# Designs tried in a protein design chat: VHH binders against q88v07. Part 21

Target 1, 377 residues: q88v07
Amino acid sequence: MAQSIVEAPIRVDTSRKIIHVDMDAFYASIEEREHPAYKTQPLVIAHDPRQTGGRGVVTTANYVARQFGVHSAMPAAKALELCPTAVFKTPNFPLYREVSAQIHRIFHEYTEMIEPIAFDEAYLDVTTNKKHIHSAVELAHRLQQEIWHQTHLTCSTGISYNKFIAKLASDYRKPAGVTIVLPQDAEPFLLREPIEKFRGVGKKTVPKMHDLGIKTGQDLYAQSELDLIKQFGKLGYILYRRVRGSDDRPVEYLRERKSIGKERTFGPFLQSTTEVNTHLKAIAKLVAASMQSHQRHGKTLVLKLRYGDFVTITKRRTFGEFIPNDAALFEQYAEEIFEEVVDDHFNSGIRLLGITLTGLAPLAFENLTLPLYPNDN
Key: E = the ipSAE of ESMFold2; O = the ipSAE of OpenDDE; V2 = 0.75 times the mean of E and O plus 0.25 times the DockQ between their complexes.

## First folded at step 4 (VHH)

Design b16 (framework vhh_7uia_1; at its last look DockQ between E and O 0.01; V2 from the best seeds 0.00; counts 0 for: pae E 16.6 > 2, unsure alone 63.2 < 65, placed apart)
Fold by ESMFold2, look of step 5:
Structure b16 (fold): chain B 377 residues (1-377), chain A 125 residues (1-125)
Amino acid sequence: as target 1 above (377 residues)
Amino acid sequence: QLQLVETGGGLVKPGGSLRLSCVVSGFTFSSYAMAWVRQAPGKELEWVSDISSSGGYTYYEDSVKGRFTISTDNAKNTLYLQMSSLKPEDTAVYYCATGLSRYYDSPTLEYFDHWGQGTQVTVSS
């Protein structure tokens, strides 16, 4: 064709080597390790709904149970309805946390650029790595072998040049899979994928897309950007780029929080400025401690208050410099804002107070060590 | 082994009261925030209330503020939810949950790693 469908080409950065690691049915596989008889049964990690009167929430399920549609955060009664033969095992979270910590220590042997997603899931940027392994596929195999050696658990890995494709690749062959999608393979791979594999296309969106004739990446690719935005808003903008192999999100190995705050509700309601200031002092101490523990400071302090009659006021104050993580300063600023905004609705009392820091940044070098984010391309 | 066991549910008339209890074993409350989460019939899980690890700071969903009181008895490792002025809309299974990794932050349901079995509360005339 003399002109392509895409009039302004989508830029695709292929310089990175990204691994997505997904532990295979993590909680359930740990339980199978402890009791091998579970391997041949549908296993659901939850309190047994037959013994709780239909109560309980699924944490995870083994691959046998997942064939029946069981998933995490599902009511256990629904899981029993979907899979009447399932064995329900009460979660042993202390053990799962210990195994997850062991696996994360293994990750650190290979790279410092680790973005944890959950106990059982992480992105690793291995463009450079501590083991001097040039092949990301070889690194993924070594990682799987070391995890197996130390834990007797399997994981599935996906390897590509961005997070989106790496995540899809890790789902391609489970359990114990290693799947690589090279730049030249990305388009054929993405076009074949069912639409529900695309991030952001969930239970509410899948039926809408199917009604529009969008069932695969190929169908998605054929849609104009304007039509996708019209139908799906920001999700449409993102999906247009994802199906074309574009995802510039870095592996977030030093996560940046957008805000840190605390709020309290009161019964009985606060009736005086003295009571308000007492609680603002306590809340300020909690926020200052949280700011320091996250190694952040902020330029904006936000007071939230709600009166007994439910009238709510939120007021912020932004400073030219970062506010020191000092509870007395947070208290002082919150009290000043309170006096600025309080009115006759105070006759109904104060039912809620909150202090939030925003405009966050890492503390300066003289206060802590802070590596720069490496993924700028 | 960490266990959370809810009790105190039952059938109550509108305007009535119940006290839910959650007995926790395998850790101490001084380290972790505790929460109540409920599920009405046919609905998704909904956060109700939580209490800081210190026990001094309490937080409530808007529809229960002024009617429900969350508290702890650290000597008994027990979390309570005192429910008053109950409405038919409060009918749900009530779960206790804990957030081992999200101290002091406003929770989402993903912050709660450990869940109890739930206790049924039914508000009906």
Scores: ipSAE 0.000, ipTM 0.262, lowest interface PAE 16.6, mean pLDDT 80
Fold by ESMFold2-Fast, scan of step 4:
Structure b16 (fold): chain B 377 residues (1-377), chain A 125 residues (1-125)
Amino acid sequence: as target 1 above (377 residues)
Amino acid sequence: QLQLVETGGGLVKPGGSLRLSCVVSGFTFSSYAMAWVRQAPGKELEWVSDISSSGGYTYYEDSVKGRFTISTDNAKNTLYLQMSSLKPEDTAVYYCATGLSRYYDSPTLEYFDHWGQGTQVTVSS
């Protein structure tokens, strides 16, 4: 319905305890940890603009580089102009993923209700948690202490009753801050926020908001629902509710898995197709068991192999129907794909094999096992 | 510490030639396959070529086959990319890389473990 508006009361659910965890200058902090000399140098995590013909944007920068005015999303060429002595370090995404995985293992000690939104950001629903800690502030401090102890990295946290306010709160004090917005403080907090901070208001939308006199949450609050919908459609509907402290989106920890797989590394490296097939059989058995354990089946089988000289090849095979969770069938398809992809890099041996299923769907009828969401229609 | 340093980029006219070099330090050069990957303005990272750790086997993305040649000099710990018959579409930042991960039937990269700062190649009249 383009212009039809269904009248519904605005409900504000304040029963939840949501923490947004935001790692401080994540990539730069990892690089400083790995190479301590960068701590006293202006470090910019970006492709060097002298090598890119002035192209690219800053991923992040350390404290020293930020003193020259360098910031995230700035053109890399501008960062070089502001800081001619800057050390440009290309991003090391494999390392950042590894550190992110370590931090997520820490999160799992406290709750299973975890929604990652980036390598350096996640929502945690701690309303009921594994440690039976009633204070979300105390839990946030324990998370910060554990992360520091295990990784030597800091994080900032925001705490509130929904995802929208929790994320805003996490941006309020950096580095190593803890900011809580209680239900009674939510409206004054939101009314003070710049419109750019409201999730859904991107760089392209900001000029239109400003042209309409909407620069802050207070200006947004003053708009009628109809005017916001007329100007911004669905975004207007959402923003009208968010500025009033309403955001009923759950922490999405039970969304469908993207993939289920198993892999193995070898020492000594595999040298023959017979050895490869022996290990593909073992991996297929583990994957089939994991698929059944998760009550999923998939339409795509993925073979991943890494040669002894560190070249990694991934090949997918997609079927019209779901593949039965049968170890012998997974083994057969993996062996066929291996024969298709193998090349002369095999002369260096095989150091890794993996089988993964994607295009996943539930095997069985699913009942509602999630916490019952409020009906506010 | 593993380091890769690219040189040899520049401005060249269509149909021209250019040779890129990558000096490697911090690991046993002959134990790693080496690759050239590139990123054109506004495009994703694309695998160009790789060479086996022995130097005996070379592989190329279809659009550069017959025009580009990858080679190594183990005595100098150096990887080369000899580019000929250059086209405007070859304009990109070229990176020396190791630990390359890609899809079998695509030049699109998943990731790579180590890479250099890159060297700019511009093919323009």
Scores: ipSAE 0.485, ipTM 0.841, lowest interface PAE 1.9, mean pLDDT 85
Fold by OpenDDE, look of step 5:
Structure b16 (fold): chain B 377 residues (1-377), chain A 125 residues (1-125)
Amino acid sequence: as target 1 above (377 residues)
Amino acid sequence: QLQLVETGGGLVKPGGSLRLSCVVSGFTFSSYAMAWVRQAPGKELEWVSDISSSGGYTYYEDSVKGRFTISTDNAKNTLYLQMSSLKPEDTAVYYCATGLSRYYDSPTLEYFDHWGQGTQVTVSS
């Protein structure tokens, strides 16, 4: 009688109120605000491929352009093919940054528990908030209105009891959407979601999951924890819990320098592994110097790469011990990670490389912590 | 500030019709559903009907099925409840509400997070 190992029920903390804010077509919307004529035109935020010899990648597009199939990370030339009447606007990042800062100031009026993800995205923990608004839905609407009033921009929000579900919720309905997933709704919501929507499930993982018959949250839910761990390692462990509504990650609002890293953007894009390695070496040297200057060491090395088509890969490797502040080691580990994560997007070149050390501690503090399952950020 | 403003209520004879409107100020919000709820004198709040934000699905309480029709005009940020064949039992304050999930099996008041001030509907001979 195989004692059915009664898998200990996953504890789900539902006490928090988390809002994920996602600005709607952020860059394009800003441009539309500045130039109202763009509102009725297909607008593509990218260098005009006609001026760049067919080079360029779509940063974002307005909703008019999206109707033609234009989307982020698309080659600009392809966007032009899909929408010959598209207006191409070169990105104005200084403006975008300023607007983002303004939006973040609004967030701070409501809570200090803010985790920025990008210029156009943030998590807010509003379990307790400065406005003493009990309803997270009301708070979200107020945020939208305030943002509109001050910036004339719209955002979509997802509301739930954790970051994972809140983010999924914000993507559920755009633009200017407010989607709430209550604790009792979490399971049905997650079970219906395609596996592609689950954080950590990338382009390489999707085929493997599909081969295993995992196409939806429901399929994922049916898997044993052990099987998921066997198949997907740490990601399996995480996904087993996520599909069951569990995400204990806090909204990280105190960016204590939890990480030291260097990034480099390339123009022209890197096209060869040799070039990548050369630059990784240089970046590693800079990071090592920075680590030394800050008298810190880290347990986790993170490689960030962005392809020419703006697909971004972030991969981390956590070590059982602190990594010595050795540029050669950083380089080696970064190269190893690169080899593991590089895919067909490499054909578009590499736009950005970054090496970051996390899990920082003072050099004087040697804590041997048992390797916990690496958090798939 | 988000405001839900209900209008269209009034006094009507049994068998009559009314059309309620709920205007949302500000942005069009996308919850899983918008709902009408009602509270009769001395009774608890009761779910009446809901509609998905996309308008792709509608649900009705059994007592109002075939008589009430919920709809939206997104361009006007307005929710409607067309009521026909009204009965004295339909007498209540009607509220438009949001915060519902499309994934719930049965509507419960626990899914509501925001509502308007309500509009009085009185069905009397």
Scores: ipSAE 0.021, ipTM 0.369, lowest interface PAE 6.0, mean pLDDT 87
ESMFold2 (binder alone), look of step 5: mean pLDDT 79; pTM 0.818

Design b17 (framework vhh_7ocj_1)
Fold by ESMFold2-Fast, scan of step 4:
Structure b17 (fold): chain B 377 residues (1-377), chain A 124 residues (1-124)
Amino acid sequence: as target 1 above (377 residues)
Amino acid sequence: QVQLVESGGGLVQAGGSLRLSCAASGFTFSDYAMGWYRQAPGKQRELVADITSGGYTRYGDFVKGRFTISRGNAKNTVYLQMNSLSVEDTAVYYCATGLSRYYDSPTLEYFDHWGQGTQVTVSS
């Protein structure tokens, strides 16, 4: 009883709708899309250990390779041992980043409350959203449909009232799964989870948990708050709350905006300066609208281009004064920068163009010339 | 806005030890892979060690058994413990970061952000 007196009641905020989006076998799926023959072959995304002297780590593997016991973070040499017929494909991170950016553009059609975790993973707060969709399940299905239509990739989604449960739910069914954990289902769901899946329980902590008989959420739930704090400190405090469905961390979309930009990928690749200028005009219009909607202006304009051979050029131009949020000016400066940087790689075509503003400030922060006298005309 | 600040470099005699630290800010550290690379004059940048968001490590062949990479997510810092140093370890050591899944790691040539480097000089 004395112990109960010092324990604060745990509040569980169930007012939010959080979606965790997790792309299915992201890098391997991109490579299978580029080379459909890989879909029936054991594909391992890693530097070939036969070329690296046995060095290297598996980035990811497709379903076929996983049947041989190949998994992410495994030594590439062991993957070759388990699956001698494996096709090793060197990661193409410029391509994966480009596809990730395309997916994030789809997210921004639904909400600005986006917290990216990795190229293939993000939290979305859709409690209020741009399309006024009340059902998070319906919104998740629409996200999956748009992502499939635009990228030919699948994603799994987890839906709940906080980030912790939403992430666990997204791992529950893959590929192309939609898993919702309602408030009334949260505790039974969490009690069945292995302890390794609880955020904050790392590889160094798992053995200590197991030594204490804590192997599942049910075992964790049975522990007293004081015992967990004595054994694990702050982590114990957090885990006691997590297993009861409490996680008040916000979706962290309110980071100070350091850049505002728009980019486009092209298929087929752009082959002429006329095509480049046409698309720079369209991108400039979108960037100017975005700058105005965020009530920001910037002193630096950045042109990003990627050639068909994946050579990427990023060139910036900084001005002494803020650039007006005028699409025609952004277009003009981007075209000038393109002309300065374009080289023989253009023979490979252009696969990506982007315009970004940096050196951002609120529109209210302008260089003002004030009259010397208050009534001066 | 992503900032990587290396420290712990300096002059050391062959057979000695140094511990490099890289303090990171401006991103969610626990979600990113971290790596140490080095470049000596007239040579290409080479892998020293990297560590994924999930804690999986890789080492360059010339440093295996002598160097250890580790990360402290609570302090947003990655460490490189360098033991049994030789004159061939003389280089500028760079900290780097790239976005990765919990169990994935980008390759070193695709790291998005690099520190300014810290000089390590090993004298005979």
Scores: ipSAE 0.000, ipTM 0.111, lowest interface PAE 19.1, mean pLDDT 82

Design b18 (framework vhh_7zox_3; at its last look DockQ between E and O 0.01; V2 from the best seeds 0.00; counts 0 for: pae E 22.0 > 2, placed apart)
Fold by OpenDDE, look of step 5:
Structure b18 (fold): chain B 377 residues (1-377), chain A 124 residues (1-124)
Amino acid sequence: as target 1 above (377 residues)
Amino acid sequence: DVQLVESGGGLVQPGGSLRLSCVASGFTFSTYAMGWVRQAPGKGLEWVSDISSGGYTGYADSVKGRFAISRDNAKNTLYLQMNRLKPEDTAVYYCATGISRYYDSPEVEYFDHAGQGTQVTVSS
């Protein structure tokens, strides 16, 4: 009697309201805004292959150029071949970043639950939102209007109960579209999608899937979980659930780390100022490294110390300017604070020292070479 | 203020044709998706067709192959060519902006602005 492994029904959480926002031809649209003459021309955002010896890749293209078959990630030389009248514009990433930041500021007016994917894409969880708008659809339209009003740029939105479906939906009605996939529509929507649109299905996976007769969501749905896991491992497990409308991934909003710090507990307790300074130096180095890794700077340094008798002192110093990410400076400030706050409890020794930076802001993007685009120097 | 003014409605026989027009003002027409929705007597608002700022078009299943949406950005005008009209096409037709669309559903949940509408009556 083959015990029918009662496949536990996949639980689908439909309680969330998720908006995927995708800016329409983002870089090209910005260039068109700056240079209205580009609106009537095929515009390709790339280094001009005529100037680079045929080198370069298309970052994006406006809708006029797309009519000629130009698309992102295409060799620039091929784009020129397809559209000899194309205007090539070298990417201006500083401008694009600035505009992206402006758009994100608009997002923050509606919700703090924002997961940026790229300069031109983000997930918003608007289940609860700052505007107290119950309808995610209304919110999406307001958002589009606000973005247009402030930036003169359009975006397309996908609205659904999870990230996976919302992202798929946003691609359906570009430009300036609003696509809604309700829970009851999720299955039909997903079944019609080509397998290439499923997140996690890359260039290497597509051929294997096709060989197995998996070309669409419908084909994927027909597969057993076990077979998918056998063939694709963890990806198989994920895809089995995705095609059935399940995606429990939260919108990972970068909780603005409100603070970056390090603490150390001591045993035996520290009994001298020299020992304290030695350890503050070590902690400061770790904090500086962490601040650098997160590309943040702070305005406030907080020293925390706990005595052997468990009395704890926390003292903060706020500066008029951001504190440079310098371990020596962090150490100096921490030592100064320590000298200011240390009292007779020091006779019981020190059990814990901590240095924390608060009032964090991104380090001015001037030097953030996005690793993905090596400056051809 | 956003203004949308529809025209071109009327009485036609089954199998006939009408061309609706909508003149838009009060916003940058060329940058907005526009569409047509309709309301039949005793029914809710139904999505008919829309066109993005980039010229991408969508149609409800009920009108596919019969209706054609277009726009003239220089004239700030939206058009709906309706061919092979049926009695079931009888409705007030509204020009609208900011139309939300459900996947595989003609139901309209939300729109930003709509005109006063134009009556289309298909009757033998």
Scores: ipSAE 0.007, ipTM 0.262, lowest interface PAE 9.9, mean pLDDT 89
Fold by ESMFold2, look of step 5:
Structure b18 (fold): chain B 377 residues (1-377), chain A 124 residues (1-124)
Amino acid sequence: as target 1 above (377 residues)
Amino acid sequence: DVQLVESGGGLVQPGGSLRLSCVASGFTFSTYAMGWVRQAPGKGLEWVSDISSGGYTGYADSVKGRFAISRDNAKNTLYLQMNRLKPEDTAVYYCATGISRYYDSPEVEYFDHAGQGTQVTVSS
């Protein structure tokens, strides 16, 4: 069966200047900064497979270890086989988070249109920027220099007119690279790329693509849109456009919330269940209003409590369906969880209570009215 | 020189009980949170239970109501009482400090220090 479809030319918007910033071997570079002796050793950031019974995966490796074939996401046991002399360092995520925050403060000197992807990775839309720097290449070099000055760490940047190409470009020259892909360079650049570099083509999809004879962007480009949709659904629709240099996704600087919550601290500490329930009722009203204002609902409700002696308990309850944004339901569930988890630490009182919704999604098929006054019924 | 030495594993029939022990040395035991993780053949590490320095306990859903963690600070010893054992509980059990409750991601630390483990086998 063959059905013709109209394949109108895909229009490509080339008006934006997008920078993808990727910190070079981020975790390993931080550890090398803290302990310079690591710079001349093969260093792997992972739990030591000799101590985990051969389990675990590499988060990252320094460039010495990479010369032995070690890379991110590989089994730690395989990294040990490839490089028996490697030093394994357990990740210090609190430190990495702190360094990431410092780097993001630098980003904000240039633009407010920042989409964080990971501790070590972000998109910046610099079509206009706070420094009035006309050249995106100059801006990328300034970012690299300021990051080095403040953190003694290097990064690689990719520059293009959309997020997809900017991301690919940042991988092209590492470490400390700046790579630009201009609109006229985009097609040759994309056609050369291995298909595993295309977003959404992961380890489960690569074998299927190879079986279909799709190994590069050129092979992908040759496929009809209908065939790609048939084989890969929505991903096929997307890939057809990506390989043609089209990606209209904005840099999402108002990124989707992953949780919405409210908490209160108390002095004097709460000493009775009656006091606790009174405050849980008030917090539940605030959370329900916030959920509705953000037009979200969630599948998971989390109670947080902290005792007077600073012992902190968090407990969640996940539902099969989204929880209605009803303050009375939030209060009921929070009180049920409190009864399940409260223990003898209550003798020191309750210092903090919080209710948080997670597992968020947009409200669908809902009519919304902005309340002028809360209804307490 | 942190050392954790597990014992008490063995072969047991389904429905049976075992008590694991872990003797600790090289640190002030009473001030550290402790726990148990396990690894079934061919699977990743799984958090089982932990106990704070103040004696507050947590359990994985798969063992709630069947397992009980405790500690004896005078003996520097951590215990895991395992009741109503199932074939699915077959694993190497590790005593550990710095236990993470989430270990199905490459970014999750499972533990800071662990012993060599003790084998628990539940079969008929």
Scores: ipSAE 0.000, ipTM 0.100, lowest interface PAE 22.0, mean pLDDT 81
Fold by ESMFold2-Fast, scan of step 4:
Structure b18 (fold): chain B 377 residues (1-377), chain A 124 residues (1-124)
Amino acid sequence: as target 1 above (377 residues)
Amino acid sequence: DVQLVESGGGLVQPGGSLRLSCVASGFTFSTYAMGWVRQAPGKGLEWVSDISSGGYTGYADSVKGRFAISRDNAKNTLYLQMNRLKPEDTAVYYCATGISRYYDSPEVEYFDHAGQGTQVTVSS
């Protein structure tokens, strides 16, 4: 936010009904369906480390294998050590993609507002839905039943008024669970959650949180916005809002990105305008290609730079019409903005450059005049 | 751990002067730009001034000509000399590093680290 961080009011939109659908042990469950004997065997979805010379990582494992301590992302060789009787099955991503597509067809029977996160996860906005089901809990049960009937797979669901809480709720009861967090229940629910469950708090961040006495949502809530930003930057800004039940991100059902950009970090740091221009040219080419692949154009070009001494400067330039997706034009505007913003911090070098387009619309969209400050909806 | 400790705030009459200090530890101070950010009553975080690792200085329009930022790398200390103070300068002043801001705005977007702040009150 460009305005007051500590004074910005925390607005909580509770009008939506969001379901997070999370398929139970997705890849392993598909393989168990295809070969039922695997259900009673420790199954590890990975290339067999005995045939790879010990290389590779576990994609996933069934519940039998997990009893031995096998988990996703561990080395396949370690999984074999923990579970010598494990059956290794090479991942069948084409099959997993096809099953995921089938599940998405089921989602489309209920709503068009579907945001896929991965093959096994999606957000659904069911505030208004095709089945005219008022109860999101009833809708979630019907989704689970339909998925079971058509695929013989189970899923866990979380229901709330925003994506953050819905995702947390979906992890609360597995497998085949339905968990709803109503607006009046959100704060008590969030305050009781372990800090590890807050999206964005990764394995490397947990020790720092614990060192600061932040072990639960209650501990997080007690922190000032300033202290969280000081310790965690953008993550701190986000977590301060999330623990208060605020998450206004929409379900991105049209793949409507609000921005398309590319950035690069440099080591050694860039020391000259010639070096900067060389990399802005390369970044502009990548951004133009990305804009075309997404079939979007934008009205605002944003240059972001970070100096070697860690000062970050962002400058936006907004046009009355959409900017053509031309790498040379993006390069020209980025270089002009760089020349405008560059100062004596440049003597420490440049450690990051980014070009981003915002104010996005489909390529086939007319240049229409829109309100600068649209109403909150 | 990075630690920034501010001092030098207080009550001063309009037209008066104060010098703020900030002692830094836990990082290589000389390689970081350092700055001052303030929060006035009823307002948000506002960028006041910064100084590059090379000693080059920037100032918000509201304080330019009245405030002077400096650093002593041997002492890991940042200073803000505040002259001709106005009631509008009343705020909590924070020493900060890794400041992120928009070029055309004094509003601070983010920072990596800041101290606990020191209160400056300009009134009788």
Scores: ipSAE 0.521, ipTM 0.861, lowest interface PAE 1.6, mean pLDDT 87
ESMFold2 (binder alone), look of step 5: mean pLDDT 87; pTM 0.891

